# Miniprotein binders against a7ua95r516to809: the designs that were tried, part 151

Target 1, 294 residues: a7ua95r516to809
Amino acid sequence: ASLSLLSISDLVPDLQFIFFWMSNAIEILYFIQQKSPAYMQTIELMDDKAGSKESLLSATISANEEAMTILEEVIMYTFQQCVYYITKTLYVVLPGLLDCNPFGTEPSSEQCRRAAGVCVCAVCVMPEAVRRVVSVFQTTSDLLQQYQVHSEIQSQMFAYLFFFTNVSLFNQLIDKGPARGWFQRSRVLQIQASVKILLDWAKGAGHNHLAQKFFAKFCSTVTILASPPQQLSQMSWKALCAEHPSLKPVQLHRILTQYQLMAELGPLPIWQPSSEDEAYIYRTVDLLESFENH

## First folded at step 8 (miniprotein)

Design yc30
Fold by ESMFold2-Fast, scan of step 8:
Structure yc30 (fold): chain B 294 residues (1-294), chain A 85 residues (1-85)
Amino acid sequence: as target 1 above (294 residues)
Amino acid sequence: DTSEELRKRILELLIEALRLMAEALRLAREGNPEEAEELLKRAIELMTEALDIARELGDPYLIEFAELLLEAVEKYIERLERELS
């Protein structure tokens, strides 16, 4: 069986082993960073021939540099392995986020009846598809906490996971959206609600800044598609580009064209690209995002 | 002179132990935990030698460094043995 067929629970033992190695490597690295400067100063203060103690100091600097290189390679390797396993699991569960209905009727109706207080017609329930995605992030967070991985590395991990999630969701929406009907307004509102649940989880976990940064492209896309026609038609191409700087001209043009078709705004050229952007739209074939870091 | 030479030897032993630990991780992840355990046992031998020399010299930095590596590798072996059984 491939890793993409496994649940996050099936990966926990492997992830525990990898985080254990990462944690120990970090501890050794911090020891060297914290204690080595004082040791080198001690060597410099030794009463010896200058050339002799300089030789020992040089050897110590060389050894520390080599140790740090080895440890950084171990940390990077374990980091990449964790990312590999976690993103494989995410890739399987993420498409469900675009096709689930957080406004489901039967559970929501029962919840409204039991509340007996504030009756909202549609109560957002966490769909199973959203819960699966949240479960992957929560399990990752729990393991990082369990092995006391430094906050800087935790931030780097979630930065990459959010980056991956953003690219995956954006590419799925742009590439598969027309065939799946995902650009229909009712579907867009469902997607927006599902993404809001995911972003709220990230905020609660202390990763709001990372989520805002790395989900920018997908959030811009959903925001545009959910916008009322009256509001959107009042904005110029230049204004939309300025408001959504994460979107490439070709991406923004595709989104607006699809929106115009779905909203039945006719042939009216409401959002005319600049002549410079028009050249990009016709010259580049790169509509979808790459998973590679720049 | 001799004490400086011994300190350089300790550093060489500790760096070689770290290299063995890194290779053991790679082997364990590639499905060779038995070979990984053998490399970790060799690392223990190197670190034990380094620790003995460091204690004789009374060098607190090198003693602590060697002890930290020994603790880490003992934990790794315990994990691998749990996987093998």
Scores: ipSAE 0.705, ipTM 0.921, lowest interface PAE 0.7, mean pLDDT 82
Fold by OpenDDE base, second read of step 9:
Structure yc30 (fold): chain B 294 residues (1-294), chain A 85 residues (1-85)
Amino acid sequence: as target 1 above (294 residues)
Amino acid sequence: DTSEELRKRILELLIEALRLMAEALRLAREGNPEEAEELLKRAIELMTEALDIARELGDPYLIEFAELLLEAVEKYIERLERELS
């Protein structure tokens, strides 16, 4: 019950705190990495007073290593905390993306209505369900920029968030899709359009490569399901495997089986798995994606 | 030499302060902001001592290191106080 009410906006204060510490830890780590070598050289150039120089150098090396270790732990901890809170909000809003009708006249967001002017920004024209997802990513981006977090950490953050999003959406679509009618062509086209808006945002935010990489499985699934029966029924198993390498044989087989049922095509010999893949199509453990493999 | 021993002492103080900062962060996140604040106050004491010694020695690296840590902790305390109010 309480999870459904948690918006990313409610977490901003906590996230700001975490990002602040992350940024500070990175700054201090960077300082040590950049300045400590020159300092050690300075020590090496000091007059040797009965081995005091060597002792100081050893102490400095040890202190720097310990400091760096502590800072790396802080960075990792804060990163994990950010991911935890952000993914918690994503978990709440992502199901709405699958139910979204982007072609419908949904009213503009209340937030943009409060601004005296009709904001015509790309986010304001988004369907509400898409906007909620984008808002999580945008808020994350804004916080990372506000605290000037190192670009590598930003990339890792978005890589994980996109990974999580892909796994979540893929698993929901495979598991609940048939029962919820998400495999119906009209619904699939809605999902495809919604995901395109998200991908377009990611492109605009400079994360195009990451988005393409980590959404590949979900996008492949949606692409197959969006294909007209006349077109898809002419594609062999081998051709589909080649076009959609992100899908495991068991996943592709499940998608095609559900597609056959939905489209009332019956069994298609050309979709029969190869002898090599036949053993793998029954590995149901590999059907859903794991969150642990990242 | 007294100067090398002082530099070692500065490093010890700064590392201990850094440990306290890291622990304070965990405590704050675990819902113990008051305990976190106490650790940060102690960290400031250590950093201030370190900075004073570093300034007396005229060691630019240790001065900058101590100042950087102090700035981080001061900003954090200000934030923590805002959260407690």
Scores: ipSAE 0.765, ipTM 0.936, lowest interface PAE 0.6, mean pLDDT 91

Design yc31
Fold by ESMFold2-Fast, scan of step 8:
Structure yc31 (fold): chain B 294 residues (1-294), chain A 85 residues (1-85)
Amino acid sequence: as target 1 above (294 residues)
Amino acid sequence: DTSEELRKRILELLIEALRLMAEALRLAREGNPEEAEELLKRAIELMTEALDIARELGDPYLIEFAELLLESVEKLIERLERELS
């Protein structure tokens, strides 16, 4: 009787088994890719007294194609199984990130580092909700390292996990944010600090490039909502679109509308969409992101 | 059999062993690790036969291929046995 049956720790034995099979299949596939071409050349150089060399070469090509098909299916199956269980765990823990407060009320945690002369002690505090998300990423990284999975597969795994996280957080914020108070400036700053902890983890793990690429939409959203009113009021629609190219016009317009509704904002100039974007803005079907690869 | 026919037989044995490994993974994941272990033992028999023929022919590629598959299957069986204990 566990209160956290969907914990990543509970899945480690199953994930270890799946990564083990994946690693073995990758090793066999790599052997065939590296050694088979030289072997086929060896066959072509054999003395063909019976006229059957072509038959052996054909059989070797067919066997290699079938072996690679089987191994690629095993690798894909194991990859999809890992992604399924890891993202199922992420789905449970990610909403907590939007509700947690990384800014502590206790001054006893004054031991912190400076960033460009600014005290970031509050950002250094890792809430339990953020720790749960980081634990999923760290456990995945540890398993990939333990089973010596090739770097390209590792990159594909984290690309998908970051993509999933970005879409999940963006959709939660846009869909539920107004009702949950997540668009309040104080809450946005807390969300920004929590996301910074995830991005810092990714940088430390060697995945900074992937994190920058796949978190772009959610990061743009949080950046806009956290911007000082004076800064945003000086930017045109064209400038905002150029600075946040990951956002669709309808998404950008929704975010700016929510920003204007905040109690902390005085009257601001209306951000007027371009004529070609104006018709697109009212298509709410494009508001939320799909979890399908686009 | 000619040396060319024996090499074809080795390839057929190794490919069948790979199919058994893939099926064993599916069975293990679907909750039938006992049947998965049985398929892996059958794969070892095929790989051992392939390795014996490859060694008699002195084909370095087929020997290395068969040895790699045999080592891989032995590790998979060891893993399953730990989970069935």
Scores: ipSAE 0.734, ipTM 0.932, lowest interface PAE 0.7, mean pLDDT 82
Fold by OpenDDE base, second read of step 9:
Structure yc31 (fold): chain B 294 residues (1-294), chain A 85 residues (1-85)
Amino acid sequence: as target 1 above (294 residues)
Amino acid sequence: DTSEELRKRILELLIEALRLMAEALRLAREGNPEEAEELLKRAIELMTEALDIARELGDPYLIEFAELLLESVEKLIERLERELS
């Protein structure tokens, strides 16, 4: 009950605090990495007074290593905290993406209506359910930029968030899709359009490669389900495996089985798994994606 | 040499200050911001001592390092105080 009320905006103060700590730790770490080698050289050039130079050098090396270890732990901790809060917010808003009808005239978001002018920003023209998801990513991007977080950490953050989003959406679609009618072609086309808006945002934000990589499984699933029966029924199991390598045999088999039921095609011999894959299609433990594999 | 021992002492103080900062973060996140602030204040004391010794020695790296940590911890305290208000 309480999680449904949590917006990314409510978490901004906490996230700002965490990002501030992260940024400070990165700055200090960067200082040590950039300046400590020159300092060690300075020590090496000092007059050797009864081995005191070597002792100081050793102490400096040890201190720098310890400092870097502490700072790396702070960076990892703050990173995990950010991911934890952001993914909680994503968990709440992602189901709405699967139920979204992007072709409907949903009224523009109330927040953009308060500005006297029609906000023509790409976010304001998005369906509300898509906008809520994009808002989480945009807020994350804005905070990372505000605190000048290193580009590598930004990339890792978005990689994980896209991974989480893909796993969440894929698992929901596979598990609940048949019961909720998400395997119906009309609904799949809506999902496809909604995901395209998200991918277009990711492209505009400079994360195109990460988005393509980490959304591959969900996108493959949606692509198969969006395919006309006449086209998909002509594709062999082997061809589908080759075209959608991100899908495990058990996942592809499940998708095709549900597609067959939805489209009333009956059993299609052409979709019969190869003898090599036949043992794998019954591995139900591999059907859903794990959040731990990242 | 007394100068080398002093440099070692400066490093020890700065590392201990970093440990306190790291612990302060955990305490703040666990809902103990007052205890976190106390650790940060103690960190400032250590960093100030380190900076004073570094200035007396005229060691540019250790001065810059101590100043950077002081600036960081002061910003952290300011932020914690805003959250407590």
Scores: ipSAE 0.803, ipTM 0.949, lowest interface PAE 0.5, mean pLDDT 91

Design yc32
Fold by ESMFold2-Fast, scan of step 8:
Structure yc32 (fold): chain B 294 residues (1-294), chain A 85 residues (1-85)
Amino acid sequence: as target 1 above (294 residues)
Amino acid sequence: DTSEELRKRILELLIEALRLMAEALRLAREGNPEEAEELLKRAIELMTEALDIARELGDPYLIEFAELLLEMVEKLIERLERELS
């Protein structure tokens, strides 16, 4: 059955309209925040009868509070609409990231150059699946810039998009990974390279701090799975927990169990949870991440 | 009206205009762009009245506030009319 693939380009007209409203609401809010304090001070300094001056000041304060409430509701509404459209598109394109090969198998090129850690040779071509994800982020960035949305709102938008991407990729890898062969070393290295392309994009866009913060769980997972057996076997459970604080005990245990299976490690008990953590290892409700903060 | 009462009237008009703009956004997004346009036109009437009073008073803050809102609602109507076409 053919399911129409959502394209970020199909959403651009709707997103432009929503960002236009968001930008206008932010501009009005900014005007009130910047200009109102000086105006209220002017009212306070008026030579007036006590009742009249205080009545105007009170009315001004009330009007500002009401305007801010209305504008915050508009900003929240438009923000939620943008998030809805963008994450719906991401949901469709993200699974492809786990199945693509960024190392390519095209005929070798003798010319190869790297700029800022990015390979620009034929052997290091960006896969279509990675390009689709980057396109969603780039289009979002372009629209935020086009409508001059304040940097604070831009940061909140990308914080949420990176959070959503991290949760989606982590859940897909943990839940479907064993059946899809995604825990095999060759596949993990491909996934790691694909994720690096997203992180490099984020750094270039000025969102390196947000990307480091919100991709921590998925990056920790991929880092563990990509580790050589000799290196990983020398680390204690306590040391692994300390190096990967973004992972819950049940998540870390599941990852290590899959690593052990794929690496065909013997019956040696290399990674034993602490007595305190053992109870949490069997809490399956904590295995997958929620898309909501509780 | 005293100058203080007129300034309060301007604030009332501008806040009501903002409410109409917020409702127009929701209507436009819910598939009622014609009704949204009517609310925005009403907002222009309120903002124009507020601007006229503010100019007569010579209040720089209220003039700038009213001008900003009027400019934005005019742009919003222009965008919405393109959507209707």
Scores: ipSAE 0.691, ipTM 0.916, lowest interface PAE 0.8, mean pLDDT 82

Design yc33
Fold by OpenDDE base, second read of step 9:
Structure yc33 (fold): chain B 294 residues (1-294), chain A 85 residues (1-85)
Amino acid sequence: as target 1 above (294 residues)
Amino acid sequence: DTSEELRKRILELIIEALRLMAEALRLAREGNPEEAEELLKRAIELMTEALDIARELGDPYLIEFAELLLEAVEKLIERLERELS
């Protein structure tokens, strides 16, 4: 089946199954964590009959540790499965975000049209490409809430999803951006507006801090590219490094080089890397982000 | 003491049930839901035995633990059966 046809809605049944297992495992783990200490105390208060108490206590400790280990493995496995499926859907829809024109009157999605009333929800007014990305995150949020998954696990999941999204968007922009015209100011402004809608959703969903943290690199790239030539040409390499610490020297150099080409600017001495950074700007291995660094 | 040995037995049954649940999940995800269901049915047997012993002993923690696992496994079976239907 072509990955291109896979929607998050198609994966909901599978995700529900996985989240159900995850939730059950968390509940059992929580039970052990909350109740086992009191039980061990109860054992400690039992009459000592020829060392049987110590043996029972040892057996209880070992059983609890093994139980928690098994449950943690189940939780980790289910977490990885969820991430795997959700990131597959993100992989399909994220490229559309870079090509999206949020300023265009694209007709509201057919799905919200079936409700007799103009759904004025924030999602219904989104451009289709943005809505598809938000739908993945919203569906994930809804499932996590439906199965009452612990807040820490929710935070970890969104951290990874935002990380994945940032890496994917950043790498696509750096690699394909010049060829697709995404470095043109008008296109960058569209991308910036689309990402803002996503960030606004994340803020509304209570994930503002995570979104700001994990989208920093992509946002910095977009901010630089969205800057007018008159403004950006006045900023030194050192100033840009300081303002955009999430960017590696090689990444910043690549962005500025492509910006220069796009804007038809001659070589700008002010953008010349420092002597300290000069060795790093040619490390092309560090240009694209890795998915393994999380 | 026979009561302590029985408590140890309950704990062994609980651990084995958890192992079966974990393996059932893997099997279900690998496309073997029928085999997964068989393991979960075995887990029910183990938890039923554990719960009976725990009730006989009057151990509140082990009763609650066995009941919680039994309920979880029953829910998992119900969910799996709906997917097979």
Scores: ipSAE 0.794, ipTM 0.947, lowest interface PAE 0.5, mean pLDDT 91
Fold by ESMFold2-Fast, scan of step 8:
Structure yc33 (fold): chain B 294 residues (1-294), chain A 85 residues (1-85)
Amino acid sequence: as target 1 above (294 residues)
Amino acid sequence: DTSEELRKRILELIIEALRLMAEALRLAREGNPEEAEELLKRAIELMTEALDIARELGDPYLIEFAELLLEAVEKLIERLERELS
């Protein structure tokens, strides 16, 4: 409860401690994986009493399996702890991304761009809400590098963080968007620009493939909402489904309904679900995504 | 003891130290860092014994394994002590 009010900087000491444990466990696991096979071969070549070296080999295999199990449990525990704290921080800062203006109309941000001669001015170019989200990802990346966490675990970490971010943003937009005015075209264009900054950061950090995979649903949603009415109205339901496979039919229909309303296109239905999709839409009311990996 | 029995003893010490490390992590995260430190100090004792036996045997794998684990546990104690201050 109290942790949900902490900034990422407040959590850095705890995250450093957890990453430190994770890094040490990974190093030991890596040692066993890399050195143990050669050692087992050494045991097999030992000159000893018949049956003695087989007993030692068996004990070595058992010990290695048990050591790997313990280390994997430590790594999983520390990984889950890091994900928990990082996503809790993300949950607090992500809604700001949907409500910020990245085009910058304030004199202070303009002054920062013109006077850029120090590192702090580069940070000021990015909207505060976007900077807070990027800071969470950057701090995570910095910690993974500082503690030399292997690339496979780094990829798993960012895969989950991007998955969480995508689900959080999509759910916030669908659930609260109408009341917050987020479906208005000017707001959608601001959201699109903010998301582009986040995706550009991910590309620069070497996570472009993960970002493209895990942000697909939210990106499809924003792309549809940002489309010009004349362009979008020329597309059939079948074409829209084909172009946005990450969206469930019921989600796509809800998005198009909101678009039609906000664009003031009138009450006539332009996009008709197929008979198969219609049956699905009429049987389900679950529009929101789960945070579970399915 | 035979060389095989001594090598098995080293493996037993290593496993026990790893179990102590895992339990120490849980205790530290549950707000019992003093108890966590005591378990890590026990792991140091086990690894010191393991390293001494491994050096007598001249087994490079077990020496490196014990040294790596001893260094890791020592670093974890130092970090935990900084968290306590």
Scores: ipSAE 0.755, ipTM 0.943, lowest interface PAE 0.5, mean pLDDT 83

Design yc34
Fold by ESMFold2-Fast, scan of step 8:
Order: sequence, then structure tokens, then C-alpha cells
Structure yc34 (fold): chain B 294 residues (1-294), chain A 85 residues (1-85)
Amino acid sequence: as target 1 above (294 residues)
Amino acid sequence: DTSEELRKRILELLIEALRLMAEALRLAREGNPEEAEELLKRAIELMTEALDIARELGDPYMIEFAELLLEAVEKLIERLERELS
């Protein structure tokens, strides 16, 4: 057993410490936001016998602004630290999702019967690679719940984790897919099934809207690659662009080229990019997604 | 000291305690939990002074604020001590 094998379980103590600090900073920030306006009104209504009321009000405003700045910095720092550790773990486990087969081995019926006579084996049939990814998301959700982190911060955390997962999977598929056989129809169907398990988890966790938004690019890619040749051949370039707006022209063209090659379709005039889109198709810098926002 | 001057003193103490908390977090994450604990203990001293002044003035906002910070810092010290043991 090597320390180089990253597991979400190994990071739980560090993550608990960081979430604990984040939770405390959030609580203090919300106290100031909720209570300070009423307090400042109280100061304004005070008897100004010494002529110092303006000075106290100014000091209170300055102190509140400084406190909020410090607390926001702490919250941002702890958020970034959590994201760093969680995404580092995700980065190691995500490629396995593209190589696993969810249609294969079923768990033993004996393992299912251990669940109090009722088969709850949907999770048990999950490939190990998919289960490792789900475990990262579930552990994150559990920690956010344990430390009662505000729902808006929880949403921002999962928005980023889904964004990261989408970019990582998309880039791996586009860059390494041809060499690893991931564009073969049987492999695409396996990938689609594995991704559905992640999306079903997200829906169950209350993050369906975020998952739909941030997985759009990878889901569009897999949907195109899984489409029957007869269906796809009836769609124009314009129709495909309209149906898959998350894909850049160069990305859509690469996907269609791989689909055409693997499906042994002849050149189809119907998949003709516009003159403007053609300029983007041949720019390699636009092919892969960035992990950083602009 | 006037009540206004005392309230300004409370604000100074609260802000300094928050700065110490933020620096303690950075030190703890950089592998200096002993130094982090020292800063948090200093924050306790500042918050105790702030709470005493706030109680004497009978200022409910300042009392609640100081109590909240004191509770947070105490919890953070407990967490750091668990990591050091």
C-alpha cells in the first residue's frame, strides 16, 4: 500500500478541519450582515451629548467593512483549499470512469441479502471506478451537511466540482480517446451508462440543475457519439450546433469526424460548417477546455 | 473613558481578534499549528477584554459579537489540539 494512492478517506481529517474553519467564518459573517444594520440605526438614534456620535458611527461602519473583508478572505481561502484537495482526488479517479464497464459483473446475491432481506444492490452493481468518483461527491456532501455549511456555498462547491469533472472527462476523451478506443460505439455506451450513474447521484443529492448545467459539454459529446448513424446523418451542421450549443465548432467537428471514422460513414455534405466556423475548426488552442475561468 | 470611546475599543479588539484568527488559519495550513494556537490564545485575551467592556456597557450587539467570536476561537483551539495530539 503506497501513500501515492490517493483516497478521499485519507483526506477526510484535513477536509473536516478546513470545513470546520469555513463554517465558523460563515456564521460570523452572517451575524454581521443580519445584526449590524439594526445596530447602526441604534447609534444614529443615540443622544449626541458629547458630539461623538458621528465618530462612533464611522468607526462602526469601518470595523464592519473590515470584518467582512477578513471573513470573506477566510471563507474564500478555505473554499479554495477544499476545492484543491477534492479536485486533486477527483483527477486521479476520473480516468477510470472512461475505462470501466457498468454492464458487466453483478455483485454477489449474498452481498445484496446482507441488506436486511431487501435487495438494495443498485449501488453494489456500480463499477469500482464509478463508485470511487461517487464516494468523493458523497463525502463532500456529508461534510458540508455535518458542518452546516450554507446552501449557497454548497451549490458553489458542487458547481465547481461538476465543472472540473466535465472538463477533465471531456479533455481526456477528446485528447486520449482515439488511442484508447473510447470512440468505439460499445465503449461510448459504457461511458454513457457510467455518466448516468453520476447524474443520477447528483439528482438524488439535490444538485440536478447544477449537474445539467455543468456536465452539458461532456453529455453532448457522449450523446452524439452514441447516436445511431441513420439518426445523425439526417441532421444538418446547423441543427447539431443548435442541439449542442455547449460545444465549440472545433469540438463538434472533431467529434463528428471521429464518429464518421468509427461508424464507417462516407463524407456527408450535410455536416458542412459555416465559413466562420471553419476558421475555428483548425485552431488547436480551442479544442481542449481550460480548468480556469477567463 | 466615554461610552463611545469604550465602544470604539471593543471594535478595535474584535477586528484584531479576527486578523489573528485569519493568520492562525494560514499558519495551521502551512504546518505551523503551534504558532497558530499561540495566535488564537492571544485572540481569546482580546475577546475576553472586549466581552468585559461590552457587558459593562450593556451593549447587546457587542456582547453577542464578542461571545460568538470567543466561541469560534475556543472551538478552533480544541480542533488544533486534537491535530497536535
Scores: ipSAE 0.680, ipTM 0.910, lowest interface PAE 0.9, mean pLDDT 82

Design yc35
Fold by ESMFold2-Fast, scan of step 8:
Structure yc35 (fold): chain B 294 residues (1-294), chain A 85 residues (1-85)
Amino acid sequence: as target 1 above (294 residues)
Amino acid sequence: DTSEELKKRILELLIEALRLMAEALRLAREGNPEEAEELLKRAIELMTEALDIARELGDPYLIEFAELLLEAVEKLIERLERELS
């Protein structure tokens, strides 16, 4: 029983079944929302004066409310089931993104070495680890399209998937990064390039605004770690907090501490937390993000 | 029975069919697709009764509502039967 055998393709039949139920429930809900108001108006305009009209109106209102409640519960249940299976698959493939090299093997091009001593080839093939993550998002998008799920529900699903991805990547980088060497500059640049591939996919899929919103914490972390020493050492604690509001003081302090160690910089007074933040940092024991706490 | 009483009967049948559909979904996801199929077949019986009454009354809204539910449940049964075979 290996976790490496859980690919998104293995879940497609289950996901197809769940999306099929979701799409049917949505269609029925849409019918009631669109047609029922006119129907209630026809009842109210009926020339049947014998008290039976009021009874029918009451029964129709009650039935509509009950039907909407049942259908909303079905839609919520199917949505939660899809999210559960998709995020379970994401959790298995996401760590690989932090270890992959999107710049490829060794390019023979002199242009790559000329690019500030870092190999940044324009013709870069997507790494397998990144491709596995993208395939989860693409399969989700394809299923939403296949079952004609409304754009609002598509947006809600990708909002949660991006939120989950952001938390997972952030937590792994902060918790395991020091031991795995992920804070080394060359590794940070690889991580930055890999996450850019995910963000570019999201933009192409029409989810750019959701990706910008829900990846903010991880993007801020990578942006800080990838900053040149001359630029970052000129920024005050207050300026960094203002530029990266998604980061908690304890998280920013940990990131800057790792940056100082890897860049072989001594302690910088300019990165000293304000007196109000220092107490919070000192007393905070929970550095990692919760999947349940937004 | 008055036409108003019959329309209330149709609404009751359609709501019960929706409840059976919701319960069938949960059973199918919990590993009981055979029981789920039985509930969906019961839902078809209720919707067929509702459709028959709606057609006799000539109520376009209730006819369309019942037809939509019947089509949905028939598709769901076909999907479950493929899973079972």
Scores: ipSAE 0.708, ipTM 0.924, lowest interface PAE 0.7, mean pLDDT 83

